VHH binders against DegV domain-containing protein DR_1903. Designs and how they scored, part 4

Target 1, 288 residues: DegV domain-containing protein DR_1903, of Deinococcus radiodurans (q9rt62)
Amino acid sequence: MIAVTTESTADILPLQLGYSGIHLLPVPLGHQGQVYSERELPPDQLVNLIRTTGEPARTLAIDDEVVARTFEAALQGSKSGRLVHVASGSRFTPHFEVAARVAGQFGVRVQVIDGGTVSYALGVQALHAAHLADQGADFGQIARALAELRERTLLTFAVESLDFLRVNGRIGNVAAFIGNWLGLRPLLAVEAGEVVSKARVRGQAAAVRTLLSATHQFQHQTGETLRLYCGHTIGGEGAAEQLQGQLQAVYRDLPAPLHPLGSGLTANVGPGVVAVLAFPRRFGLGHA

## First folded at step 21 (VHH)

Design T5 (from M5 with S56D S105K)
Fold by ESMFold2, last read:
Structure T5 (fold): chain B 288 residues (1-288), chain A 122 residues (1-122)
Amino acid sequence: as target 1 above (288 residues)
Amino acid sequence: QVQLVESGGGMVQPGGSLRLSCAASGFTFSDYWMSWVRRAPGKGPEWVSTINSGGDSTYYADSVKGRFTISRDNAKNTLYLQMNSLKPEDTALYYCARIDFYEYKSGFPDYWGQGTQVTVSS
């Protein structure tokens, strides 16, 4: 089967990573001139470091050699000798461009897909690619299936501040709101490969209510049974638990597991984030 | 309705070998990736090995690579783990797990069995 790689910032949980066969391209973290892996600087230590120093952390560019070694390792374990890499959205990070440049060194053996998203929405695409590859899908079939999944995925989240996105250069379409959010939490979404502003709200209850409303609207738009995930960065656990409880009160038969986000995502969006990820349950049923 | 029943555990000396089996029922075994997960006393689950639906791709944790071999027989709905060169650190309750790429409970596979105990001691 076609091997699958994605970025460490795809927030695939450690056990999922083990059983999916996915190899991660490590995205480095920088703080005050020091470079860390996400493993070396877990979210609690990252946030403590930012808080005590008053200095931001950033996700950094990935060296071409690191990308090439990751691709080589994944290919070595593949009987097909082929690899698909699912990159974070090209409108958010330079990682697609770096991966595509390095993939050129491998010819047709390595193909790169612009995931058009971040975090576990990206992770789900990688997991879906691995599932399809196991069923014999080729690159074109995988790319088309991931495009369909992207179009039917809701990712919306409440941040505490836009400052983290700003210092990482990931601010995009919401740049106009820098400095305007005293006492308010921005609610953002990923739509058509871009981050967009959806609302400004005050307090945890309003943030959770708005995320629930977005989920309800999305469910009605698709008319389908959803897979739901309650994402959070460190400090957002309470909001995520509240969101989970309210989602389960409305969608009583659906799990909505809590999904902790890693250090790379935390550096970009900050602590205290709560998110909902949703897409139709029918993805992943049956054969490719 | 999904059932996974592990067997083949026991006591063995360091350096010894053991073969675990997992009998699967209640689902189409050949459609699913399968894993072995272990839990040492007082510790959380640790992923050991994974095999894809066709049995042609296998994956191993670094701690067991080169010593353990995962395999499956789709005609018999059975998953296997051949464990060679066993170490005291391999002592654990070993679970057979069915993989769902999209659904999980606290980061763990959606179905796993009751486990079979492996004890490596002199």
Scores: ipSAE 0.470, ipTM 0.770, lowest interface PAE 2.6, mean pLDDT 88
Fold by ESMFold2, fold request of step 24:
Structure T5 (fold): chain B 288 residues (1-288), chain A 122 residues (1-122)
Amino acid sequence: as target 1 above (288 residues)
Amino acid sequence: QVQLVESGGGMVQPGGSLRLSCAASGFTFSDYWMSWVRRAPGKGPEWVSTINSGGDSTYYADSVKGRFTISRDNAKNTLYLQMNSLKPEDTALYYCARIDFYEYKSGFPDYWGQGTQVTVSS
């Protein structure tokens, strides 16, 4: 089968990573001239560094040699000799372009897909690619299936501040968002490969209600049974548990698991984030 | 009705070998990726090895690479782990796990067996 890689910022859980066979392209973190992997700087240490120094952390460009080494390792582990890399959205990061440039050195053996998203929405695409590859899909079939999944995925989240997105250069279309100093939390979504502003809400309960409402609207719009995940950065655990409980009260048979986000995501969106990720259950084994 | 039954564990000297088996029933075995996961006393689960549904792709944790070989027989609904050059740190309860990439509870696979004990000591 076609081997799969994605970025370390895809927030695939450690056991999922092990049993999916996915290799991660490590996205470096920078703080005051020091460079870390996400493993070297877990979220609690990252937040402590930012708080004690008053200096932001940033995700950095990936060295071509690191990309090539990652591709080589994934190819050596696969009998097909072919690899698909699912990159974070090209409107967010330079990582797609770096991966595509390096993939050129491998000819037709390596293809790069623009995932158009970040975090576990990206991770789900990589996991889905591995599933499709196992079913015998070729590059084109994988790319088309991931495009369909991408268009039917809700990723929306409440941040405490836009400052983390701003300092990382990820603020884009939400630069005009105002009022975060008055106890208002920006509620954002990823749509068409961009981060967009959806609302400003006051307090945790309103943020959770708005995420629940967005999920219900999305379910109504698609008419499908959903898979749900309650994402959070460090400090957002309580809000994520509240969201999970409210989702399960509406969708009694859905686990809606809590999904912790890693340091790369935390550097870009900050602590205290709560998110919902949703997509149709039919993107999985045993569903049409 | 998903059932996974591990066997083949036991006591072995360092440098020895064991072959673990996992008999699967209650689902279409050939549709699923399968893994071995181990748990040493007082530790959380550690991923050991994974094999895809057709058996043509295999993956190993660094700690076992070159020493362990995962395989499957889809006609017999059986997963195997050949363990060579065993070390005391391989002592653990070994579980056979069925993988669903999308479903998990507290980060763990949806189904695994009761485990088979491997003890490596003099």
Scores: ipSAE 0.442, ipTM 0.754, lowest interface PAE 2.7, mean pLDDT 87
Fold by OpenDDE, fold request of step 22:
Structure T5 (fold): chain B 288 residues (1-288), chain A 122 residues (1-122)
Amino acid sequence: as target 1 above (288 residues)
Amino acid sequence: QVQLVESGGGMVQPGGSLRLSCAASGFTFSDYWMSWVRRAPGKGPEWVSTINSGGDSTYYADSVKGRFTISRDNAKNTLYLQMNSLKPEDTALYYCARIDFYEYKSGFPDYWGQGTQVTVSS
């Protein structure tokens, strides 16, 4: 089957990696001139570095050699001799461009797909790609299917502050919505490859309610049974649990597991973040 | 109802071999990826190996790579794990698991068996 790779910042859990055979392209993090592997710098240590020094951490561009080695390793394990790499949104990170460039060294063996998103939403696409690959899908079919999945994916974050996003230059189109944010928590969504400001709220309870409302609206719009996830960065566990409780109260037949989000995302959005991720249940092994 | 029944465990000397089997029922076995997961005493669950639906792709944890071989017979609805060069650290309860990429609970998939005990000791 076609091999599948994605970035380490896709927030795929170790167990899921084992189940899917997906290999991660390690993303580097920078702090005060020191470079760390994203997966080797736990979120608690990351936050400690930032807080103690007052200096931000950033995701760095991936070296071409690292990309090439990752692709080679994945291809060696593939019976098909082909590879799909699912990259984070090209408007968020430079990783797609680098991956696409390096893919050229492999002829037609490697296809890089712009996932147009971040974090576990990216991970979900990679997992779906693995499933499709197993079904014998070609590059085009995988690309189209992931595009469909992206269009039917809700990813909304409730952040504590825009400070991390600003420092990391990740505000993008959100800059148009910047006003008086004192004491307010912004809710941001990833839509059509962009970050969009959805709301400003006060307090954790309000954030959770807003995320719940967004989920309800999304469910009604799609008209489909959803898979639900309560994402959180370090320090966001309580909010995620609260979100989980609310979701389970409404959707009792659907699991809504807590999903930890790693250092890559934490560097960009900060600690204490809670997120909802939702997409139709039909995307997956159990229903495809 | 989904059922997974593991067998083949036992006690062996270091360097010995065992072959585990998992009998699946209650679902279309050939449509699903399958995995072996183990839990050692005092430790959390550890993924061991995965095989795709058709059996042409296999994956292994670094700790077992080169020693273990996962396989499946879809006609018999059976998953296998050939374990060679066994070590004391391989001692664990071994579970057969039906894989859903998106579903996880407490480090395990939703569907797994009762497990079969493997003990490696001199």
Scores: ipSAE 0.773, ipTM 0.893, lowest interface PAE 0.6, mean pLDDT 92
Fold by ESMFold2, fold request of step 24:
Structure T5 (fold): chain B 288 residues (1-288), chain A 122 residues (1-122)
Amino acid sequence: as target 1 above (288 residues)
Amino acid sequence: QVQLVESGGGMVQPGGSLRLSCAASGFTFSDYWMSWVRRAPGKGPEWVSTINSGGDSTYYADSVKGRFTISRDNAKNTLYLQMNSLKPEDTALYYCARIDFYEYKSGFPDYWGQGTQVTVSS
């Protein structure tokens, strides 16, 4: 079957990586001239380092040689000799362009898909690609299926500040919202491969209520049974638990698990984030 | 409805071999990736090995590579783990798990059996 790679910032949980056979392209973290892996600088240590030094951390470009070694390793383990890489959205990071450039060294054996998203929404695409490859899908079938999944995915989140996105150069369409109001939390979404502002809300309860409302609207629009995840960075656990409880009260028998985000995402969006990720359940049920 | 029944465990000396089996029922076995997970005394679950639906792709934790071989027989709805060159560190309760890439509880699969004990001691 076609091997699958994605970025370490896709926030796939460690056991899911084991279960899926996905290889990760490691995204480095930089702070004051020092370079770390996400494993070397877990989220609590990352946030503490930023707070004590007053200096930001950034996700960094991935060396072409690291990309090539990752692709080579995944290909050597693949009986098909073919690989698909699912990259973070090209509107968010330079990683798609780097992966596509390096993929050129491998000819038709490696194809790169612009995931148009970040974090576990990207991770879900990589997991879906592995599922489709197991069913015998070719590159074109995988690309089309991931495009459909991307279009039918809700990713919305409440941040504490836009400053983390700004210093990482990931600000996009929300730049005009920077720095205006004490106590207001921006509520953002990923739509059509871009981050957009949806609201500014005061306090955790309003943030959770707004995320819940967005989920209800999305469910109504699709008319389908959803898979739901309550994402959070360090410091957002309480809000995520509140969101989970309210989602489960409405969408009975759906687990809506808590999903911690890694250091790469925390560097970009900051601590205290709460998010909902939703997509139709059919995108992972065997024959769907 | 989903049932996974592990067997083939026992006591063995270091360097010995065992072959575990897992009988699956209540679902279309050939549609699912399957894994072995183990739990050593006083420790949490540890992923051991995974096999895809058709049996043509296999994955192993570094601690077992070259010693363990996962396989499946889709006609018999059975998953296997051949364990060679066993070490005391392999002592654990071994579980057969059905993989859903998206559904999990605390990071673990929701469907796994009762387990079979493997004890490696002199």
Scores: ipSAE 0.414, ipTM 0.741, lowest interface PAE 3.0, mean pLDDT 87

Design T5 (from M5 with S56D S105K)
Fold by OpenDDE, last read:
Structure T5 (fold): chain B 288 residues (1-288), chain A 122 residues (1-122)
Amino acid sequence: as target 1 above (288 residues)
Amino acid sequence: QVQLVESGGGMVQPGGSLRLSCAASGFTFSDYWMSWVRRAPGKGPEWVSTINSGGDSTYYADSVKGRFTISRDNAKNTLYLQMNSLKPEDTALYYCARIDFYEYKSGFPDYWGQGTQVTVSS
């Protein structure tokens, strides 16, 4: 079957990687001139570096050689000799462009897809690609299916500060409102490949309620049974647990597991973040 | 209802071999990826091996590559794990798991069996 790769910042858990056979393209993080592999720098260490130095960490561009090696390794393990790489949103990172360029060196063997999102939402697409690959889907079918999934994915964050996003150049139009955020916790969503402001709230409880509300609204809009995840960066565990409790109270038959978000995202959104991720249950194994 | 029943565990000396089996029922076995996961005393769950629905693709943890072989017989609704060159560090409770890429519980998949104990000791 077609092999699948994605970025290490896709926040796919180790067990999910084992389940799916997905290979990760390591994303580098920079801090004070030192380069770290995102997977080798745990979130607690990352936050400690930032706190002790007062300097932010940043996502760096991936070297062409690293991309090529990753693709080669994945292709060697594939009987089909073909590979799909699911890249983070091209509006967020340069990784898609780099991957697409390098893919050219492999002729028609490698297809790069712009996932149009970040973190575990990206991971969800990669996992779906693996499922489709197993079913014998071709590049076009996989691309179309992932596009559909993107359109039906909710990803909303409650962040403690916009500073991390600002430093990493990820805020876009939201930057215009930074002056009005004093004492408030921003809720942001990833929509159509961009970060958009959804609300401003005071306190963790309000943030959780707002995330819950967003989930309900999304569920009503889609009319589908959803898979739910309570994402969190380091320091956001309590909020995520609170969100989980409320989601489970409303959606009794749906699991809403806690999903740790890694150093890549943490560098960009900061600690103490809680997120909701939702998409239709029909996506995944055991479903048509 | 979904059922997974592991068997074949036991005690062996280092360098020995075991073959685990998992009998699946209550679902269309051939539609699902399957995995083996193990849990050693005092440790969290560890993924061991995965096989896709058709059996043409297999994946292994680095710790077991070259020693373990996962296979399946869809006609018999059975998953297998051939374990060769066993080491003391392979001692664990081994679980058969039906794979849903998106569902997990504290490091475990959505469905797994009661487990079968593998003990490697001199």
Scores: ipSAE 0.737, ipTM 0.878, lowest interface PAE 0.6, mean pLDDT 92
Fold by ESMFold2, fold request of step 22:
Structure T5 (fold): chain B 288 residues (1-288), chain A 122 residues (1-122)
Amino acid sequence: as target 1 above (288 residues)
Amino acid sequence: QVQLVESGGGMVQPGGSLRLSCAASGFTFSDYWMSWVRRAPGKGPEWVSTINSGGDSTYYADSVKGRFTISRDNAKNTLYLQMNSLKPEDTALYYCARIDFYEYKSGFPDYWGQGTQVTVSS
C-alpha cells in the first residue's frame, strides 16, 4: 500500500501513530535561538519556558534535508515504493510548499496533498489516507477523498489570546482583531483553509456553549451523523470535559473523545484552548 | 459480536521464542488492520506491531524490531506474532487489537482481546 506521512503538528496520538504506520515529518520548535523537537519540549515544559522567560516559542520551517530523509525512510519501509504526504494547510504554513519542492526530487514516487487545515483535523486526513491506501486507492483517489472530507469538516476553537497566532505569523484573516479583549475569548474556525473569527465570548461556559451551538448548526446543515472530538491544549482540559459531556448528551451513539494537542499547536494557539472537530461519520466507515 | 482470543503465551528463558495467535470472529477479518499491544505490570499499554489488511505492510516498535514478526492468515481469520530472542523486558500481557483509525478511547482501539501472558525469566 501507499505509505503515508504528515507533520508532527497533526496531533496524532502516539499509539495511533504506531498502529497506523504513519511517519511524521518533524516540525521544529524555536525558543531564543534554541531548536527543539515536540518530544523534547512537551506542552507543560513549553508553557513553563514561555512563562519564565517571557519569550514566545515558534514553529519553524522544516529543512529540505529533513523532509527528504523523512520521505526516504517512509519509502524504504513501504512495499509499494510510493508515498503520499499530507501537509498542513498552505494558507497557514510554508510546509506544503517545502514538501512539494522536495517531493520533486522523488518523481512519481512521492505525492503531496495540501491538507488545508491543522492539528488533528490534519491528523484525521492522514489516518484516512492510510485507510484508503490500504483499500487500494491511488493518489488521485486519496486526494479526492481528502478534499471531500475537508469540505465537510468543522474545526472551531476558543483561544485565550490571539498573540500566539500573531507571533507565529499564523494569524490570517483575524489580524485586525489583535488587541486587548478585556476578558473576551476569541472563537475561531478553519474555513476554506484559513483561520476566521466567529465570535468573542466571556468565560469558559460561554465558550463551550458557542462551540456546542456551532456543532448543532453544522449537524443541521449537513443532516448527517457526526464523528466528534474535543480538542484542548494544556489548561483547556476542564472546558474540553464540559464540552464532551454536553455533546454526548445530544449525540449519544458516538463518543466525543478528549484529544490533547501537542507542543507545536500550543506554540501557535496558546494554552487554555478548547476545540471541537466534527465531520460526517460516513467517512472511513465501518460502524453504524 | 466481535471476538478476539489470544493464545500461545507462556514462560520462556531469555533468548527463547514464542508464537502468539489471535483468533478473530464476528467481523470480516480481511477488511481490518490488526495490532499487537502489550501491558507490563504497573505500566500502561505499549504498541508492539501492526499489519495492514492484506498483510503486505508491517510496522514494529523500536524495542522489538528485528526480533518480532507479525503476520496474518486471512483465510483462517488469525493474527500471529512470532517472538524471537526474547528478553525479560518483553514480559507482559499481550493483546491483539482490531484497528479503527477513527474510533478510540484514550488513543487505544475499542476492540481487543483478554490477552495472553508472556513471561521471560531464567
Scores: ipSAE 0.369, ipTM 0.720, lowest interface PAE 3.5, mean pLDDT 87
Fold by ESMFold2, last read:
Structure T5 (fold): chain B 288 residues (1-288), chain A 122 residues (1-122)
Amino acid sequence: as target 1 above (288 residues)
Amino acid sequence: QVQLVESGGGMVQPGGSLRLSCAASGFTFSDYWMSWVRRAPGKGPEWVSTINSGGDSTYYADSVKGRFTISRDNAKNTLYLQMNSLKPEDTALYYCARIDFYEYKSGFPDYWGQGTQVTVSS
């Protein structure tokens, strides 16, 4: 089958990585001129480092040599000799362009898909690609199926501040909303490969209610049974638990698990984030 | 219902070999990816190896690569783990797991057996 890679910032859980055989392209973190892997700087240490120094952390571009080494390793483990890389959205990061450039060195053996998203929404695409590859799908079939999944995925989140996105240069379409009114939390979504502003609300309860409303609206629009995840960065656990409880009160048979987000995403969106990820359950692997 | 029964564990000296088996029933074995997961005393679960539904793709944790070989016989609904060059650090309860990439509970798969004990010591 076709091997699958994605970025370390896809927030795939460790056992899921093992189960899926996905190889990770490591996205480096920078702080005060020092470079770390996400493993070297877990979210609690990252946040503490930012707080004690007063200096931001950033995700950095991936060296071509690191990308090539990752692709080569994944190919060496593949009987097909073919690889699909699912990259974070090209409107968010330079990683798609770097991966596509390096893939050119491998000819038709390596294909790169613009995932159009970040975090576990990206991770879900990579997991789905592994499922499709197991079923014998070629690159075109995988790309078309992932495009459908992207269009049927809700990713919306409440941040504490836009400052983390601004510092990382990931602010995009929400730049006009920079600055803060005291006590307001921006609510953002990923739509058509871009981050868009949805609202600003006061307090955790209002943020959770708005995420619930977005989920209900999405469910009505699709008319499908959803798979739900309550994402959070460090410090957002309480809000995620509240969101989970409210989702389960409405969607009784859906587990809506808590899903911790890694250091790469935390550097970009900050601590205290709560998110909902939703997509139709029919995009599942080995599940009847 | 879904049943996964591991066997083949035992005591062995460092450098020795064991072959684990997992008998699967209650589902279409050939439709599913399968994994071996182990739990050492006082530690959480550690992924060991995965094999895809057809058996043509295999994956290994760095700690076992080159020493362990996962395989499957879809006609017999059986998963195998050949373990060579065993080390004391391989001592653990070894579980056979059926994979669902999207469903997880504390990082564990939904369906796994009771495990078979592997003990590596003098």
Scores: ipSAE 0.439, ipTM 0.755, lowest interface PAE 2.8, mean pLDDT 87
Fold by OpenDDE, fold request of step 22:
Structure T5 (fold): chain B 288 residues (1-288), chain A 122 residues (1-122)
Amino acid sequence: as target 1 above (288 residues)
Amino acid sequence: QVQLVESGGGMVQPGGSLRLSCAASGFTFSDYWMSWVRRAPGKGPEWVSTINSGGDSTYYADSVKGRFTISRDNAKNTLYLQMNSLKPEDTALYYCARIDFYEYKSGFPDYWGQGTQVTVSS
């Protein structure tokens, strides 16, 4: 079967990594000239580091050698000798380009897919790819399936500050709105490989309500039974729990588990973030 | 009506400690970032510290780093400032302030308390 790799910032849980067989391409974090792995700098330590120093952290570009090594390792475990790498959105990070370049060293053995998203939305694509690979899917089938999944995925963040996004160069088109956000908390969504402004609300409670509303609208638009996740960075736990409670109250038959988001995303969006992730349930993720 | 009421100020000797409190009402306290600002005699307002809505992120002026600790109890609608190793230059009227964004960590909000006096003197 085809092996699957994705970035360490895809926020896949250890348990999920265990059953899926996905290999992670480590994305380095930078702070004051020092380079860290996500393992070396977990979210709580990352936040503390930023707080104590007053300096932001950043996700850094991945070295070609690290990419090659990751691909080689994954291919060694593949009976098919083939690999799909699911990369974060090419408009957000340089990782797709680097991966694609390095993939050239492996001939036709490695296919790199632009996931067009970040964090656990990327993780979901990787997990789905692994699930399909386990079922004997080829490159084309996996690519088409992930494209469909991307079109039917809701990912919306409620952030407390745009500062982290700005520092990391992630706000893109939303930068134009910064001057108009005084006193209002931004809600941002990933749509069609871009970050878009969805709403401006006052306070956490309003943010949670808006995320709920967005979920309802998405559900009606798709007309499908959804998988729901309540993502959060450090400090966003309470908001995520509130969101979870409200989602479960409305969707009695659907779980909406909390999903901690890792250091990579935290560096880019900051603490206190709550997010909703939703996609059709028919997209299998394996054993979880 | 939005209301912020500071307390806990007093007179202490250099090296001493104080804990300030700010009771908030009239708004959803847990939805807002909060800050402490101080005004010393003959000086303009000086930002001291800011804390985010959830309390997991804190920020400090260089002048108080390592000595002051900001915290909050959202269940009690209360903001705190633990001040250790106090210095004469910390003498000021301390205000509680509501802040919406991290970018305003050194700014002034639309609502202020009446302040609590802190005097550090031998």
Scores: ipSAE 0.000, ipTM 0.207, lowest interface PAE 15.9, mean pLDDT 88

